# Ledger of designs, part 4: VH-VL binders against Ras guanine nucleotide exchange factor D (gefD)

Target 1, 231 residues: Ras guanine nucleotide exchange factor D (gefD), of Dictyostelium discoideum (Social amoeba) (q8is19r433to663)
Amino acid sequence: GSNIIAQQITIIDNEMLMAIPPSQFLHKSFSKESKSPQFHDMVSKFNEWARWTSSEILSKEKLVERVVTLSFFIDLAKSCVELGNYNAANAIVGGLNHSSISRLKLTWERLSTKVTQDYDRLLSLFDLSMNYKNYRDEIKSTKAKIIPYLGLFPKDLIAIEEGNDNFTNNNLINTEKFRLLYQTIKKIQSYQQPLFTFKTSEPIKQYLKNISNGLSEEKDFHSISHKLEPR

## First folded at step 1 (VH-VL)

Design d04 (framework fv_dalutrafusp)
Fold by ESMFold2-Fast, scan of step 1:
Structure d04 (fold): chain C 231 residues (1-231), chain A 120 residues (1-120), chain B 107 residues (1-107)
Amino acid sequence: as target 1 above (231 residues)
Amino acid sequence: EVQLVQSGAEVKKPGESLKISCKASGYSFTNYWINWVRQMPGKGLEWMGRIYPYDSDTNYAGKFKDQVTISADKSISTAYLQWSSLKASDTAMYYCARHSEWLPYYFDYWGQGTLVTVSS
Amino acid sequence: DIQMTQSPSSLSASVGDRVTITCRASQDIRNYLNWYQQKPGKAPKLLIYDASNLETGVPSRFSGSGSGTDFTFTISSLQPEDIATYYCQQYDSLPWTFGQGTKVEIK
């Protein structure tokens, strides 16, 4: 089930997170793939989780199979949150919230009330409003190992860098700006802890590492969606 | 209004079977965990287990796994706690309480309690 | 299982007094702790959830604090209607577990 798959996703995400050197978050190195290959590997994998979600649902020509698959990915995202993997959970929610998927009203209407409520709560958790307030509030007081939504770190670092001058009004170096940047990097490093105590399933892990081999191209998503449910 | 209404007090003899109920109203019954909590006379609260009515998924505290069965009938929005063979040590007040599937987990609504007395 | 220990087990205080109850977890439970009030003959009532959040409709004299293994529940000015037993409860991991309770009486 979805719990075993969520565990394998979390093993993969944590291995990738731990592989990122802190230098890839310095001097906007994350803006160039050539200077931040491990960071961009994890970004690429995040995008693969999202595309995998959309592609799998769109691959189901039969309504009943599409409902089952949609339900599976909602449960998978929920399982990821339960394991503390907010990165993969947000990626899967992104795939579910893709316009080619959200328009499939016949499919959504046939979800159970539990699954529909689970999805609504995931949407609330990852809502962009107030700079991801719901997500930030949820993670703020946890002391357990989590995998945070990686995409917020570059945004936070850029906001600190560009929102604060390098010099104070007295033309002195702004030590507070550099303190904020360092605090953010230190926070990222606090999440780079050893792997969870989950048993690796090599067949599932290898499948998940290589999912890109079977994914539909995003440019085709709307065409496929309209063939499945024309209105 | 959200309500959890429990069945009435029971007086039983050791060895008898018993099934007590917790009927939910005012919310989507299938979307919340129903928990059972025991309180022995003069003692504190003890979590027994829970059920998710949508799929009847259950979790039990180890102490209670072989003592009781938790079930639910979603067609009548009712959860159950049952014993195949009661013991004198089962004498207690039994509460049902709900919590949502999503964090944070807390018991926002409780049943009024069912007093079970087991005596010879 | 996570063991929850409350102190004191009972206390007597005067109206207007500040009352403090402590709850200790046998392992780190983050902030995943609730506080309930149980009056004689009644079902428990939620007062504080997620260590420090006041439930809607609960008087502001009740508060909670703490994280990890050590938690505190405070009644800033004890009222006669506050005579009850108070329980902490962790929801970090199954099985959910309660403290043994603290009985609060007025002198």
Scores: ipSAE 0.000, ipTM 0.409, lowest interface PAE 19.5, mean pLDDT 85

Design d05 (framework fv_dalutrafusp)
Fold by ESMFold2-Fast, scan of step 1:
Structure d05 (fold): chain C 231 residues (1-231), chain A 120 residues (1-120), chain B 107 residues (1-107)
Amino acid sequence: as target 1 above (231 residues)
Amino acid sequence: EVQLVQSGAEVKKPGESLKISCKASGYSFSSYWINWVRQMPGKGLEWMGRIYPGDSYTNYAGKFKDQVTISADKSISTAYLQWSSLKASDTAMYYCATLYGDYEGAFDIWGQGTLVTVSS
Amino acid sequence: DIQMTQSPSSLSASVGDRVTITCRASQSISDYLNWYQQKPGKAPKLLIYAASSLQSGVPSRFSGSGSGTDFTFTISSLQPEDIATYYCQQGYSLPWTFGQGTKVEIK
């Protein structure tokens, strides 16, 4: 099922999140892999979840199998949200929303009404409009432990850093800028909590840790997509 | 297929009102921003503003604030750009565009454009 | 507002030539820079997003690079169908702003 796989993904994501030192979010260290290796490990894994999603769907030459696989990944993203793993859920939605996948009209038309509605809810949740308003509202209201979308932190930190001067007109330190930076980093640290009490499945966890084995390269996605559904 | 289809060309006189449309299909209309971009004859591209159809929230570029109204009708998946009183300086090609893919801040889907000519 | 400046405003090159266009932002925009191609009478087409990512279906001769304030767009081997005006656009903060465009012509 999708639930056991979502649990294993969440265990992996949480282990990676907890391994990131707060210093990797300071002074734009996240912009350079050599200065932020744990942060970039998690970014790399986020990109792997997305590529895995697209690659698996594109690997299915038969329409029926492609529909089943598409439906599976929609259910998987939904399961991740239910477990509080917004990071992996967004990565999977990103893979589903990739232009090479979104263009497969025949595949999308064959989804059940329920699965289509589930996907629409996921798109709404992770919509970037109004600075990720739906996502931000969702995480503000939740009382459960979550793994937030990692990519939003660099954006917020850059916006604060670039939008505010280090000194006021009186040549005093701009305490408001540094307060905003500190609060954002403290928020990130608040998510770095011990693992959920999910049962580990070593075979599934091992597979998911090494999913990069056998994935198609992103540069080939459009070519494969066009071959599967040329119009 | 994700696409945006715009209304046809308009020829108007200064002082007249106008409402042009952008009809979306192939995706969840309420979940994505619709942007309006102006291109005056022989000139470059200017972003005018955008609307989030799910709640009709709008953002405008300062230059276009109070010059135009952007609206949307979710029931027919259509966004609108409207002038209460046209000026000759409004003569331009108007495009609607959306950021559908996982391309932050990038317009990957465009309408074909609506040419608006305002002359006396 | 973030101002985008393109260079050159126009260029003429021969088929097979390497063409380079630059774009400068008035402030750092990280990698939130996109490149568009516009042919006469047509809507713009997205070619490059996130400074260096090639849009699906776009030929590999098109590439982008850069970060912060300085960005470059390259056509490695100019083809007749590449004759168009090219625009950069920052997606970092509202309002979205475009460069003034670079017109690419064949000699």
Scores: ipSAE 0.000, ipTM 0.395, lowest interface PAE 22.2, mean pLDDT 85

Design d06 (framework fv_dalutrafusp)
Fold by ESMFold2-Fast, scan of step 1:
Structure d06 (fold): chain C 231 residues (1-231), chain A 122 residues (1-122), chain B 107 residues (1-107)
Amino acid sequence: as target 1 above (231 residues)
Amino acid sequence: EVQLVQSGAEVKKPGESLKISCKASGYSFTTYWINWVRQMPGKGLEWMGRINPGDSDTNYAGKFKDQVTISADKSISTAYLQWSSLKASDTAMYYCARSPYYYDSLGYMDVWGQGTLVTVSS
Amino acid sequence: DIQMTQSPSSLSASVGDRVTITCRASQSISYYLNWYQQKPGKAPKLLIYGASSLQSGVPSRFSGSGSGTDFTFTISSLQPEDIATYYCQQSYSYPYTFGQGTKVEIK
């Protein structure tokens, strides 16, 4: 079911998170793939989770199977949140919110009330407004181990770097700017902890690791969507 | 409700093969590891290995890796411990025990079978 | 493999006595340590998990503490039915390993 898959996703995400050297967050290294290969690998995997979600739903020609698959991915995202994996949960929500999926009105209208409410809560959690306020409030309130949404770290580091001068008005080195940068990196490192609570299912993990081999290309999503539900 | 029931006592000669069983009931069989633990007469507990019944993934303690085979059949909620050729030194009580597969993986074994006594003598 | 050493290997105490058993790991195992009770002729029974959490249905006279390499198990007031061998077990990594056991007797 969705819980075992959420756990394998979380094992994969955590292994990738732990593999990122702190240097890949220094000096804007994350903006260049050649200087941040492990960070880029995790970003690529995030995009694969999203594309996998959309591709699987679009692969279902029969309405009833499409409803079941849509319900499954909503439950999977919810399970990821419950395991503290906000990264994969946000990726799956991104795939569900893709225009090729959101337009499938016949599919969405057949979801149960409970599943619809679960999706609405996920949309609220990952809402972009006020600089991801709902998400940031959520992670501040949790005391469990989490895998945070990686995409916010580059944004935060750039904001600190470009919003603060290297020198103060007295022509002294701005130690506060450098403290903020390194405090943010230390926070990232605090999330790089091993998982002791989940057991590996090697067949599922291998499937999820190699998921890209069977995915439809994003450029084809809209045409597939229109064929499934022309209206 | 939740229980593990093991097969009955066995008396065997050296060189014979043997397969003992551990049948689970009252819970979702695929959500817990099944561990096998040996206790030689008058000795302590030795962890032999474990199996995930959902995918038959196994881990063995090095000492037991080439001596026994652990398997499971999830369609009948049963785990197995098997020897191809028994030795007198295999004389022991064998326990199966479940441990949580998910979440707080504290690796505790909360439900145990009653044990299967295996006696190997000429 | 992580080695678990218990002390003492055996003890005799009177009903009502406080009994303490210690367990030492060859490397840090954080709080991933469990305690079991085994009565003669019976399967082991889980008493404490995660170093200090009491299993449901287990009497409150049993308790555990410790982290890292050094752990203690305590029976605050020994009862006749507590006569058993007690084992610690680490779950920090596979293979799981047990201590050699501590035999508790009344005398």
Scores: ipSAE 0.000, ipTM 0.408, lowest interface PAE 18.3, mean pLDDT 84

Design d07 (framework fv_dalutrafusp)
Fold by ESMFold2-Fast, scan of step 1:
Structure d07 (fold): chain C 231 residues (1-231), chain A 119 residues (1-119), chain B 107 residues (1-107)
Amino acid sequence: as target 1 above (231 residues)
Amino acid sequence: EVQLVQSGAEVKKPGESLKISCKASGYSFTSYYINWVRQMPGKGLEWMGRIYPGDSETNYAGKFKDQVTISADKSISTAYLQWSSLKASDTAMYYCARWEDYGGLFDYWGQGTLVTVSS
Amino acid sequence: DIQMTQSPSSLSASVGDRVTITCRASQDISKYLNWYQQKPGKAPKLLIYYASNLQSGVPSRFSGSGSGTDFTFTISSLQPEDIATYYCQQYNSYPYTFGQGTKVEIK
């Protein structure tokens, strides 16, 4: 099942999150790979989760197998949310929402009502409107250990940097701007904590760490999609 | 910061060749498609085609397949749109764009290159 | 190719008004439709994707709805900065195609 795989994904994501030094969020270091290698390793892994999702679904020539695989990834994303892994859940939803996947009408039509409802809830959770309000409200309400969606941290840090001057109108240091930056970084550090609840499955973990070895390239997704379900 | 910077405005005569550019910065150029979109004066937007710079794969809208060539130079992170022989009907604003298919996080457009073809 | 038709081609409204624009596809495109805002002399900006999802950083007064062949874009309370031309775009099949645009002006 999806639960054991979600647990292994969460172990991997947490290890990567723990490896990011806070300095990689300072001075816009995250904007350059050379200054933020661990941050970009985690971004690359996020993109691999998304591409893995799309690639696996597109690898299924038979409609029934494609429906089963689509259902599996929706359940996997749901399991990630239940474990507190919003990062991987959002990555998987991104892969499901890719235009090459979302256009597969015959596949989506054959999903059970339950799975369709689960997917709608995931889309709502990761809805971008009002600066990810649904997602932000969700993580504020949880008391469990979480892995937050990594991509919002650079966005929030840039918004603070761009929305606030370094100096006030009196040519004094803007203490509010630097306080906001510090609080955001401290919030990121609060998520960098060990996991105590999941047992490592070494074979599954190694497969997931090396998923890029078997994935189709994104450039091929639309041609494969149209071959599976022509216009 | 992701940025797409396009070459400056061009004024040409029918029959002349032209190559305009779109220089990318702030991300891995070889990992994302660059799309070209045309907008004729007072008209709507038209998708022309795209290139994947990592291996130079191109896809064209049928209308543009024999009219333009899309290319990229990985060494300078620059994509190109080229005409061998311009027509008056090629008068338009040309945009390059990179958009993110996963989750809609990035939607980056160049500022546009105005091409005027007049005798 | 899939033809996209917008209505109206232009409209004039007052600040605070509800503005509605429609887009019709010549064939079923499910929900594979984006909405863009374009201000004079500027590149288009994505507002809505997958027919009804609001792009990050875009004000909540913008919304989209519809599926199949009929789509609606709404500005619940028009602001001065919203004066622009709005375009729908389908991405259900290549080539991607845009509507002709709807120009939104202030009265």
Scores: ipSAE 0.000, ipTM 0.391, lowest interface PAE 17.4, mean pLDDT 83

Design d08 (framework fv_dalutrafusp)
Fold by ESMFold2-Fast, scan of step 1:
Structure d08 (fold): chain C 231 residues (1-231), chain A 124 residues (1-124), chain B 107 residues (1-107)
Amino acid sequence: as target 1 above (231 residues)
Amino acid sequence: EVQLVQSGAEVKKPGESLKISCKASGYAFTSYWINWVRQMPGKGLEWMGRIYPRDSDTNYAGKFKDQVTISADKSISTAYLQWSSLKASDTAMYYCARESIYYGSGEYYYMDVWGQGTLVTVSS
Amino acid sequence: DIQMTQSPSSLSASVGDRVTITCRASQGISSYLNWYQQKPGKAPKLLIYAASTLESGVPSRFSGSGSGTDFTFTISSLQPEDIATYYCQQLNSYPFTFGQGTKVEIK
């Protein structure tokens, strides 16, 4: 099962990515929801993937069920990477790496060696060190269709915009700044393609679209975590 | 260079009106929230509210909602904080600050650029 | 409102010392916590956002950690220019609230 769910997540993420007009990345429109509703829908969904991951694990009062659920989400993140969905994979890893989850020592200790190795590879891939070097190197090297981690684009666009003046010291238009902005937006557009070969499972897709209806509030995560494993 | 430049120090009497300014440069003014933060003499930082200049959408801390008005003029890239009737208790340093966003496992907001502050003294 | 409590309220340390400041939220705020430095007579400066992400241009001796309700801020080797008051801030819900501040002085 995790591969089918990863496919449905990827269909949802791809549909949301394709729905973002490129204008929502221009003039920092992404800084307010009213100017960038499709971008913020996808940001909200990324946050839902992360919270879903943490919430599901924390919902398991029995240790055995918690271990099974933790293993499932590690496999799910791995499946997302294998399908080229780095966005959802990073969101799920974020949920797994949440302090309310990472502190559950009894749960992590019962994880198989194989699953632990898979998780270590995911942590390495999404390591934020050196401006996400491992992740950037991997996506630069791939020829496959991917859904990139969307969060790096606003960060990169802000860095370009604020690190470079609109005009040079000679009072000329800064063509380098606009070249960098154009290349970044063109790169985003290159990912907005409709071609994945996965079959839609409407029941699973419906569940995943409405996932927030059953999630615990993030503010409660640490309280729940300490009740499950009071250390 | 991204910069917020605030108006100069003010000395006022209780009951007087006042409007202080925060002028932005080096970025797209209409694309970022501007926050107002108060610091009373010898005290810590206190969030007052914020404005989105493109449409003048505002959020206020409840304590300040009926005390001040936050506004912006996008044609001159300037945000404002205004009192209709000052009190001695309004004596403080007032800062404006731009709000940026980091996309990670959540939407992380942070105040990355601050004005130099406007000292407001209210005494009879 | 979410109450942010810092400890200690003030400390004195020697150049080269490791300095640790803690911040506790009255309810869970995930990683929606920033750290600011305010030097005497100056506006606050952002050091850390999202609990642990170092702002561009900020020296690597500054670091942050924590999630939920308990957070720590560390200066690995205190320098003279680090004399300041440090503030945590939550941005999980309105109104945004700051801790009371921790004054760092050199002996």
Scores: ipSAE 0.000, ipTM 0.432, lowest interface PAE 15.9, mean pLDDT 85

Design d09 (framework fv_dalutrafusp)
Fold by ESMFold2-Fast, scan of step 1:
Structure d09 (fold): chain C 231 residues (1-231), chain A 119 residues (1-119), chain B 107 residues (1-107)
Amino acid sequence: as target 1 above (231 residues)
Amino acid sequence: EVQLVQSGAEVKKPGESLKISCKASGYSFTDYWINWVRQMPGKGLEWMGRIFPGDSDTNYAGKFKDQVTISADKSISTAYLQWSSLKASDTAMYYCARVDLYSYGFDYWGQGTLVTVSS
Amino acid sequence: DIQMTQSPSSLSASVGDRVTITCRASQSISTWLNWYQQKPGKAPKLLIYKASSLESGVPSRFSGSGSGTDFTFTISSLQPEDIATYYCQQYHSYPYTFGQGTKVEIK
């Protein structure tokens, strides 16, 4: 199952997280792919997890197979959360919540009650309301090693940078602004720790590293969706 | 082949302006950071700052922020280091170097420009 | 700024000897450390990046290790062409900083 795949995804995400130098979070370097290649490699992989989710579901012409695949990805996202991988879990939820997938009413209505409840919990966890309050509360309460949703750090860093001047009204360094930046970067660094409990499956890991080779283009998603389940 | 070719040696007096160059070839100039490194006679290496030619973004070491200006002209694949008013303490060898962001190593260096400032 | 301190400042060794240079950071820099070789009158050359990765085209006798604050650079069998000054450099935080250098000479 989904658990072994979630483990391999987490190994890949953690290797990518560990490879990001802190300097790629400074001076808005993350805004330019050429200035922050390791950060953008991880962002690219996040987008690839989401596209993989949507593409796999859309590849199933038969309703029964589409329901099974949708159920699998919901369980996979849940497994990622259980392993502490909030990054991949949110990516998968993003793929499930893509308009080309969410419109597949016949597919969604055939999910079991349990799977529907699992998906509702994932949507609640990653709810953007109140600046991702549910997600932030969840990660603050955990004592385990986690991989956080990395997309939230650029948002926080930009808000600190643009909301505060570098100097006070008397040309003194704004200590509060730099304290907030330092604390955010220190928090990111606290997540950059090795994984020791997960066992690598080389065949599955290599497949997941190269999944982009077989994925449908996002521009085709709506066309495929409407062929599977017309208006 | 990748090459960084720097301008020739300069002898200047205190108070004079100076602009030295680093011409890149053999790669996409706009896709790599160019760094400037100073080495005073008999001393070690000091990082001065860098520029990303694709968007002219710059970072300076605090010590050098008010002393020099780093710029680039992407139409001729050339980076520059400039002083408005030289001091005797600016006497040094100046290197430009390309950074490979995947390794963050300075993988190619110019041959250096020797700047001597004396009265 | 992060201070990088190298030890020793200079050393003399014989051809074939194992040479070890250490570099200490004033605060943790994880593995974000490079090693450079500078021969007299020449620009520096990258040898090791990310503390332990050998740069392409660099002889295997050069190696690096360490993480956090303590780093080691080793030449397993010193050759005459290895006479140079060696520098460590951190890229964890701006400004990037170099060690003061270690001069390696043959007896």
Scores: ipSAE 0.007, ipTM 0.572, lowest interface PAE 10.1, mean pLDDT 87

Design d10 (framework fv_dalutrafusp)
Fold by ESMFold2-Fast, scan of step 1:
Structure d10 (fold): chain C 231 residues (1-231), chain A 122 residues (1-122), chain B 107 residues (1-107)
Amino acid sequence: as target 1 above (231 residues)
Amino acid sequence: EVQLVQSGAEVKKPGESLKISCKASGYSFTSHWINWVRQMPGKGLEWMGRIYPGDSDINYAGKFKDQVTISADKSISTAYLQWSSLKASDTAMYYCARYSEYDILTGPFDYWGQGTLVTVSS
Amino acid sequence: DIQMTQSPSSLSASVGDRVTITCRASQDISNYLNWYQQKPGKAPKLLIYDASSLQSGVPSRFSGSGSGTDFTFTISSLQPEDIATYYCQQYYSTPRTFGQGTKVEIK
């Protein structure tokens, strides 16, 4: 069942990505929710995917159920990658790598070798080292339709804006800065296409849209984690 | 971009009250812990406590529990550190810092204010 | 309270040198450890989180390793701009606690 859920997540992420006006990526508008409401809707949903992952695992008091749930979310992240949804995959991996989850040694040691290997590949893919080199290399090499990791857009745009003056030392417009900004925004827009034609499961889609209603707060995660597996 | 902007330097006498501020922007103020950290002149970092502004849940390090009050006003995205009666030993740089493991814009980042220098002398 | 102990308290090294700082927790903290850099007159900057994860925008010459009670922070090739005091910090339990700091200077 993880593939059907991954498809519904991808429908939601794609709809949200397409709803973001390009103006929300200009002049650091993305740093202010009031100036970038659609961008921040997608930011909020990414954070919900991560919190949902951690919260669901922590909700399982019985070790066997916790192992099953952990295995499910690893498979779900893998399914998202296979569908080209790097955004949701990274969010789920973030939830799995949360310190309240990563400390559950009894749960992790009971994973099958296959699932453990799948998780190691996901960690490698989304490794932060060398400015997300593994992730960037993968998305550059793929010809498939994708939803890229949303978090790199503001990072790259800020780096271009702050690394380059609006004017050259000769008081001329810096054409290189504006070329880089234009190319980056154009690349973002290239992802804002109706790229997926999965069948909608309305009950699953509605559940996923409203998942925040049942989630534990992050501040409680460590307390819950330590009750489940003390040390 | 995530920013924490702290109030300006303070010069006070022992026994005076003081309230310093930390104004947050660029993220959901009510969904992340704000920590307060003290650094006495020439000394290391000391964690004082934290607040979760969404529900005003507060934790103090034991030595600071009866010395300071931590609070927040979510309507203006501002956290506060307050003394009812300052002592010379309160002379220090005070930092606020945001911490969370979930934030797509900043990652699992820790963001610090610029610091507020508090000098207490007679 | 969990006590964090760093060694050495200070060190002097040459540009290009490999610099290693260690941090010991008084009890098992798994991988709940951050490393901070603080330059004179500035606020601390997070370099490493979760014991070994490099913060975005931080040069790759910085790295962290370890788990449980023993942790290591490494600068593979010291640069002039790396002159600073470095702190480890555990976030396994409340209160959060810092090591006493290691001052890194160039010879």
Scores: ipSAE 0.015, ipTM 0.492, lowest interface PAE 6.4, mean pLDDT 85

